VHH binders against Sulfite reductase [NADPH] flavoprotein alpha-component (cysJ). Designs and how they scored, part 12

Target 1, 215 residues: Sulfite reductase [NADPH] flavoprotein alpha-component (cysJ), of Buchnera aphidicola subsp. Schizaphis graminum (q8k9d3r237to451)
Amino acid sequence: YKPAVATVLLNQKITGRNSTKDVHHIELDITNSNIVYTPGDALGVWYQNSSQLIKQILKLLSIRISDKVKVKDKIITIFEALKKNFELTTNTKHIIQKYTDVTQNKFLKKIISDNKKLNNYVKKTPLLKMIYDHPKKLSSQQLISILRPLKPRLYSISSSQSEMNDEVHITVGVVKKQISGTIHLGGSSSYLSQFLKIDDSVKIFVEEKSNFRLP

## First folded at step 6 (VHH)

Design m19 (from k3 with E99Q D100V L101Y; framework vhh_7pa5_2)
Fold by ESMFold2-Fast, scan of step 6:
Structure m19 (fold): chain B 215 residues (1-215), chain A 120 residues (1-120)
Amino acid sequence: as target 1 above (215 residues)
Amino acid sequence: QVQLVESGGGMVQPGGSLRLSCAASGFTFSDYAMSWVRRAPGKGPEWVSTISGSGDSTSYADSVKGRFTISRDNAKNTLYLQMNSLKPEDTALYYCAKQVYEWGEGYFSWGQGTQVTVSS
């Protein structure tokens, strides 16, 4: 695939018969993008983490926004790396293990030594909550060694290029998890539904239907 | 909950016709492009046809172009595949498909499938 940049034409909340879910209809301008799609193709969308979330994490770990890190053979600020290159919303057993190793946290060492406790902890503890509960001064390089790469998300294309030559339309379900009374939002769906506004730019690519796979 | 229920399969002789249906529920049907995908015995899945949410745009695999017609009735939340001039090579389980995203991960929602057997 080759990435292209599209401009937001419309971002509208829709409430259909499936009223149990929040759904957004998004229309993107692909004029001059060289994007070609057929019905059944998917649209890959790159999202960005919020500046507020990044600043919260950096503050808890005593990391300067201007600190430099190496990402894919480029030297950039930790702030830019967290904004565009790393996933910041989900926690995994592997992340918990890495965070425990770099922090040497006694509580987390007890958690990772027991598979049942680890399974329960992962289920109820988002990344930010773990860092908030167990803060520790880290280097920027230590932080990115813990995190997963940010991957684009795929959305079904609902438009036809024969009808709308210079537009691609997608429908986005808003992802929410409620843990211990707090609502946690998915990265891509939150970005697309809440933060992406008319005239904003978004990085996209087309995933061809030939890649369809059964379970 | 997304539900897709295929029907209309059966046994036919070469040159025969069948019409497959897929009853969809649990989502706003007209907002999603829908596809038919098939899996022949001993082979991987093969995309057959797709139709846009509005129904105005369709596409077909070369192996079925001119013989199969995909259509939809958005008022009835139903997807169709009209299959004409059937060949033994069309023997497969036929699945109705749409994309689903939950918890930040994407996958396809598939029906149970309906068996089409073309034999002399």
Scores: ipSAE 0.000, ipTM 0.179, lowest interface PAE 13.5, mean pLDDT 79

Design m21 (from k3 with E99L D100T L101Y; framework vhh_7pa5_2)
Fold by ESMFold2-Fast, scan of step 6:
Structure m21 (fold): chain B 215 residues (1-215), chain A 120 residues (1-120)
Amino acid sequence: as target 1 above (215 residues)
Amino acid sequence: QVQLVESGGGMVQPGGSLRLSCAASGFTFSDYAMSWVRRAPGKGPEWVSTISGSGDSTSYADSVKGRFTISRDNAKNTLYLQMNSLKPEDTALYYCAKLTYEWGEGYFSWGQGTQVTVSS
């Protein structure tokens, strides 16, 4: 990939009133990026996991924020590893199986013993929810052994470079349920829609149409 | 809908004990993990403890570990927090909380809270 740094020009909510989804139109300045795209290409966006999400996971697993882990032959804090190196929002059958093994959780053992139950569970249960429902003290090294590496998220490009040569536009969806007094925890969609502000920088690349795949 | 009603708060001297209760309704209580979350005056919410739906797994904030015990009675749809060796720093409004997770976003839903004041 040919990575570049883009600046946020616009982050605007575009969903109609009473919609269950909160959808944002995001415009990124790609001036001086040397980025080229065509209709049908996807935009890859690197993000960092929120400090709030990381702290919540670490507390549920009784892990100290300052604990050290080895990542790619480097020793860093578990907090920095989870912020920059690991995916924390998506659950997979492999993660469920690993979490069941390290926790020895009786409920999850029944789930993984039945392919139909496992398929239903993975569809309904994000990583945070599984950890919240079945907390267990883990070491930092046990935690990262379960997780998968952080990969950029792909978003469909809604702009045309022939009309917007210095910009790329994407659409990002998030859930609308923010009643006052609620602690909000989120992943990449929350990062892009709520936390990425005008003039912020974001690392991006273009994934050509022939290589675009569903997550 | 989900309803959570806390009780058992009050004023206690440092070193004292209190037991908080939370009556839950509107969902299958035994299927969901439950938490206690507190908010001290002028500060944001702080997570205190979580218990699994079956009651077999628990987790605690470092500040309360060894002093507080979370438990539940699934037959009565009730969550408890036994608080021992209370400190002035434990003074807060205590909320019974349920994590709601959808569309990749997590948020706590909590009740009206019960006030705990630790003062000498």
Scores: ipSAE 0.000, ipTM 0.345, lowest interface PAE 12.0, mean pLDDT 78

Design m22 (from k3 with K98T D100T L101Y S109Y; framework vhh_7pa5_2)
Fold by ESMFold2-Fast, scan of step 6:
Structure m22 (fold): chain B 215 residues (1-215), chain A 120 residues (1-120)
Amino acid sequence: as target 1 above (215 residues)
Amino acid sequence: QVQLVESGGGMVQPGGSLRLSCAASGFTFSDYAMSWVRRAPGKGPEWVSTISGSGDSTSYADSVKGRFTISRDNAKNTLYLQMNSLKPEDTALYYCATETYEWGEGYFYWGQGTQVTVSS
């Protein structure tokens, strides 16, 4: 794929009064990008994790935002790494097992020793909630060892380039899960719907529909 | 591979009828609510109708209530919109839409759209 930078032209909520979904229509300016697409292709979008989420995780783990980590042959701050290089919203069995190993948490050891409990835990417990419930002082290097790399998110393209040569349009649903009275937001969907504003830049690529995969 | 393909649009005179279809593939269709959304030239998108995954619940925008009917055939992975008593104001590109969830992340899918033109 060919990465390009697009500018936000419109970000508009489209759900009606009888809908329970929070849905946004986003229009991106691709002028001078060399982007070519057909209807049904997917738009890959690189998102960034929120500063608030990053600071909350680092505080719970007693990590300084200025601590350095090595990522892709670069030495950068843990804050920069978490902003652009790692996924922070999704929990997996692998992450739970790694977090249990580095923390030696007694409760989580009981969870991972029982496959039924582990399956139930992963379904109901986002990464932030697990860390919040079971905080432990970690090094920055320990933290990134348990996280998965941030991957661009794919959205179906709803526009036609023959009608809108310099624009690409996508629709984004806002992902929210309420657990123990707290709302947990999806990374890409919250970035695109809530934080991305008119005139902001976003990094994108087109994936042809023959290569598009169900997430 | 997730794909939504709309069809059934065309040109019709006021008072006419059209039936739109949306063929869905690449996900478990019956698990997700489906919507029709439209966009008139020069205007933002307008939600038209939603149907639950089971088909038991439907909702409509006030502008189309009593004239449009949303339905689905889960065995055929197809969503429908029956449009009766069409008005010039119904002229728009009509999109089939759904949202699939990965844990903590949403992937929202729109089809390519099908054009409906109502003119005398």
Scores: ipSAE 0.000, ipTM 0.179, lowest interface PAE 14.6, mean pLDDT 78

Design m23 (from k3 with D100T L101Y F108L; framework vhh_7pa5_2)
Fold by ESMFold2-Fast, scan of step 6:
Structure m23 (fold): chain B 215 residues (1-215), chain A 120 residues (1-120)
Amino acid sequence: as target 1 above (215 residues)
Amino acid sequence: QVQLVESGGGMVQPGGSLRLSCAASGFTFSDYAMSWVRRAPGKGPEWVSTISGSGDSTSYADSVKGRFTISRDNAKNTLYLQMNSLKPEDTALYYCAKETYEWGEGYLSWGQGTQVTVSS
């Protein structure tokens, strides 16, 4: 899919049926995008990781924000790479194994040697927490070698193009957090709570839904 | 029943020093990273510093790096923030915060706070 650029027209907080989740209604201007969609299609949206989260990870790994890395045949700063090209919140068994390999961490070697311990660890330990508990000086290239590529977030399209030819509307749910005494430190969830502001530009694409089913 | 009780705030002139303390209870203190977070009047919370459960790893916000030192005493279940070379912009309610990580997400939960006022 070829990404198009849309402009945010509206970002409105609305009340959802589930009291544990805030709901936002977002309207995007697609006039210059050549985007075509039908009911049931999903809108892919590229998001960016929090600068605060990136700086925290880089400090724990003793990596300079200005260090250069190679990503998809381009040389960019590690900060730019982490902002746009890599997922920073989710941990996986594969990431844990790679991080153990590059750090040679004794505790993590014990974890990966036992499938039950590894399964429990991945369920309980986000990427930032693993790095925080077991920091190690890494090169920028070593860091990106363990990370997974950032994928666009998919949202159900709530508008009809026959009625709103130049717009696409989506509904986004955000998990409510305890306001008194709580602050969020994640990347993708922070994006969902702070997401697109009016007049912002965002990269999008349409993912067609197939309703075909063999008899 | 996590409880965090901050103390040590007060009024100080620019260039002065204060030491904040946080008494923690209701969890195994040494198993958790701890942070300091502050909130200036009319502004959102700002992360200040974090220390690992063992005390071997620390991190700081750029605005306080070189001036503030985070430390902990696991035997006493107490977190500290030594604040030196205080500036008027350091004026805020300071909260100690327990690091909480759920799969895919990181969060801080904090107590009632202690007021720090830096004025001439």
Scores: ipSAE 0.000, ipTM 0.187, lowest interface PAE 14.9, mean pLDDT 76

Design m25 (from k3 with D100T L101Y E102P; framework vhh_7pa5_2)
Fold by ESMFold2-Fast, scan of step 6:
Structure m25 (fold): chain B 215 residues (1-215), chain A 120 residues (1-120)
Amino acid sequence: as target 1 above (215 residues)
Amino acid sequence: QVQLVESGGGMVQPGGSLRLSCAASGFTFSDYAMSWVRRAPGKGPEWVSTISGSGDSTSYADSVKGRFTISRDNAKNTLYLQMNSLKPEDTALYYCAKETYPWGEGYFSWGQGTQVTVSS
């Protein structure tokens, strides 16, 4: 894929008055990007984690914002690494197993010993909630060893390049779930709906829909 | 990989009816809320309706409330929009959209759309 930088032209909430859903229509300027898309293609969007979420996680794990970590042969601060390089909102079985291993948490050890309990825990427990419920002092290197790389998120393209040659449009639903009185927001959807503003730059690429048809 | 294929659009006179369908694949259909979103010529997208994964809860835009009905058949992995009492302002490309609430990262995956034209 060919990454490019787009400028935000519009970011507008489009939910109706009777709706409990928050949906945003986002228009991006792709002038001079060499981006080409066709119907059925998806737009990959690189997002950044919020400073508030990063600070909450670091505080729970007793990690200093200025601590250094090695990421892809570069030494950067843990704050910068968590902002741009790692996914912080979704929990997975792998993350739970690794977090259990580094923390030696007795409750989580019981969860990972039973596949059914682990499956139920993953469905109900975002990463922040697991850390909040079971905090432990970790090194910055231990933290990044359990996290997965931040990958761009794919959104269906809602625009036609034949009508809007210099623009690409996407629609983003805001994810939020209430667990034990706390609201947990999605990473990419929160970035796109709440933090990305007109004239901001966003890194994007087009993922072509490959339908292999026999000739 | 999420695939959404809309169908059922066409040309109809004011007061007429159309039923849109969306065939979904690549995910467990019953676990996700589904929506219809439309885009009129020269305008941005307008949210039309949402239905919960179980089908027990629905919501509608004020502009279509009482005229449109969203429904789903989880056994067939299909979403529907029954459109009655159609008006010229309902003319738009209609998209089926998937959301991942409440579990996982939220985003909308749209199909290519199906065109609805209401004119006399």
Scores: ipSAE 0.000, ipTM 0.188, lowest interface PAE 13.8, mean pLDDT 79

Design m27 (from k3 with D100T L101Y G106S; framework vhh_7pa5_2)
Fold by ESMFold2-Fast, scan of step 6:
Structure m27 (fold): chain B 215 residues (1-215), chain A 120 residues (1-120)
Amino acid sequence: as target 1 above (215 residues)
Amino acid sequence: QVQLVESGGGMVQPGGSLRLSCAASGFTFSDYAMSWVRRAPGKGPEWVSTISGSGDSTSYADSVKGRFTISRDNAKNTLYLQMNSLKPEDTALYYCAKETYEWGESYFSWGQGTQVTVSS
């Protein structure tokens, strides 16, 4: 795949009076991107974490937004690293294990010592909630050692390039959760539906449905 | 991969009727709920109707309830929308849509649409 930058032309909720579901139709301008696609190909989208979520996490861990971290071979601020390079919404057994190790939290040590408790905890505890319930001062380097890399999300392309030569269209469902007075949103779906606005730029690529297309 | 092809649109006078069809392929049709979504000129997409995979449950937008009927033929992998008592406000591109869930998120696959124009 080859990454390109697209501009948002439309981001609009699909509406209906009896609909209980939040779904968004998104149209992206791919003019000058050299992107080629056919209906049924997948659009990969790199999303960014919200500034608000990043600031909440950093505050709970007593980390300054200007602190520097090494990501791959680059030295950048922790804020930029969390915005573009790491996944911040999903918790995993591995993350819980690492967080327990760096914090030495007594409650979490009991959780990870019992596989049934750990399975139950990961199902009901997003990353932000774990940090909120068990805050601890960490270095920025300790924080990124716990987190998973941010990966692009794949969406089915609903447009045809022969009809929409300079556009690609996708639809995205919105997942919302409210836990303990905080709102937890699905990573890529919340970015695309709520935070990505007209004229914003988004990094994309096309993943072809098959290597064996008919001419 | 999902392929949806809509047909049956056209020009009709107010009070008239049209029947839209959607030919589906690339997935097990009977396992998925299917929807009709429309987009009027200069407006965003509006959900019209949904039918369960079995066909036993249907739902409609308030604006079309009592006038439109959604149905499906699982043996033919085809979705239908019977539109009666059409109004100028029903003028739109009509899309057949399938919803998929993955990674705790949902997304739609839909076709290129079929144009319905209601004018006197």
Scores: ipSAE 0.000, ipTM 0.242, lowest interface PAE 14.7, mean pLDDT 78

Design m28 (from k3 with D100T L101Y G104N; framework vhh_7pa5_2)
Fold by ESMFold2-Fast, scan of step 6:
Structure m28 (fold): chain B 215 residues (1-215), chain A 120 residues (1-120)
Amino acid sequence: as target 1 above (215 residues)
Amino acid sequence: QVQLVESGGGMVQPGGSLRLSCAASGFTFSDYAMSWVRRAPGKGPEWVSTISGSGDSTSYADSVKGRFTISRDNAKNTLYLQMNSLKPEDTALYYCAKETYEWNEGYFSWGQGTQVTVSS
């Protein structure tokens, strides 16, 4: 990928305020980026995890926000690592297996021993809920060994460069799901819709139609 | 891998009707809410309608309420949009969109879309 940095020109809710859907239209300034796109191409966007989500996870695992970790030859705080380098919203079979191994949790051992139970569990249980239901004191290094690296998310480009030469536009549906009375938000969709403001910078790249793959 | 293929667009006169289809593959269709989103020439995208995974609940944009009906056939992995009393302002590229169940991101892909043109 050849990443570029774009500036936010507009971030606007495009559905009515009493709609059951929260959809945002985002316009990015790509002046001087050398970005070229055609209709049907996708925009890859790097996002950051919510500070509140990070604090919740660290508290459940008894990890200090200021603890240091090694991430690809550099030493940074666990908070910085979780904000920019790791996925925190999605649960996967691999994460469940690693978390089970590190925690030695007897309930999760039963889940991972049965493919049908594991498939059902991963569909119903976001990462935060698994940690909430089965908390365990971990080191910061143990935590990052379980997590997936944060990858950019792909969004369909809704603008035409022939009409908007210095801009690229995307539409983002905000992911909100309720489980046991708690609202769970998507990582990238929450970042783009709620936290990214006008004049903020965002790291992007273009994925051409012929090479388009879902993350 | 997830794939969404829209079809059923075309040219119609004002007052006409069209039925759009979206063929879904690569995921358990009945587990996910599905939406229709449109983009008119020179305008940003507009949410049109959503249906729950079970089909029990639906919602509509005010601009299409009473004229459009969203439905799904979970046995055929297909989403539909029945469009009646079409107006010139309904002219747009229509996209099928999917939410993820794993509390992940919203709409990853709405494909190439299907063009609807309402003119005399």
Scores: ipSAE 0.000, ipTM 0.159, lowest interface PAE 13.7, mean pLDDT 78

Design m29 (from k3 with D100T L101Y G106A; framework vhh_7pa5_2)
Fold by ESMFold2-Fast, scan of step 6:
Structure m29 (fold): chain B 215 residues (1-215), chain A 120 residues (1-120)
Amino acid sequence: as target 1 above (215 residues)
Amino acid sequence: QVQLVESGGGMVQPGGSLRLSCAASGFTFSDYAMSWVRRAPGKGPEWVSTISGSGDSTSYADSVKGRFTISRDNAKNTLYLQMNSLKPEDTALYYCAKETYEWGEAYFSWGQGTQVTVSS
């Protein structure tokens, strides 16, 4: 069941009082996509990481934006790989262990040697914060060896296909968090609300209500 | 997990009244602020009103102040919008909305909406 490509028709900020979040309503053109949905279904969206986040990570790791890496039998720049192929916001125990191995960081070695400390660290420390707190010169190949593939995000569909036959509508919120002097933006919501423009293309699929699961 | 079901819409003449309801499930209703959002034909969504989880504070869009009243019944997990002095400009699909959080990201969850049509 092949993903479809949709075109952005509208990306509009919803103004809410007593809210600390930016909220956007996004309308996508699904003409010629063969997409079918019912109310209660979810829309899966493949997003791209922000250029700002990518450049910040590369700077902290002393990696040149033009360095090349091999991804799925293709040779592309590290910038393109991080933009389209890898998840950059969520930290995991596996990533922490691999980052500790490649950096030989003494603080992180103590964290990974204690299950309780590791569990607490994972809960409180996004990927960018770990790299910011413990920067180290890495190769592009070392960087991609610790990262996991980009996953689509699921959003509740707010439109009805019987009334909007060629459109699907979703609502997304942006969470901005201060991390040791930097701003952490949510991955797919930041892409959709801050960077996705009218007439841009985005890859989507429909997850039926009976199979709906938040990642 | 979050489920929201709106009801109470219909057709009314200008100056009329309607009361919208939203049945909520899948979360601890009293812990979350709830909002009403509307979408007029051919236009994007417009925030209408918000009420705090306890019901102690409310806020309204300037276009509806003095005419609409948001309220909630936490014992019944139900959100309400009392709409008075309705105008043709109030014609829209009305959605109740709750923020959903996932892996550090937030988005609104809302239901299918309920249609309000104000015309003579």
Scores: ipSAE 0.000, ipTM 0.216, lowest interface PAE 14.4, mean pLDDT 78

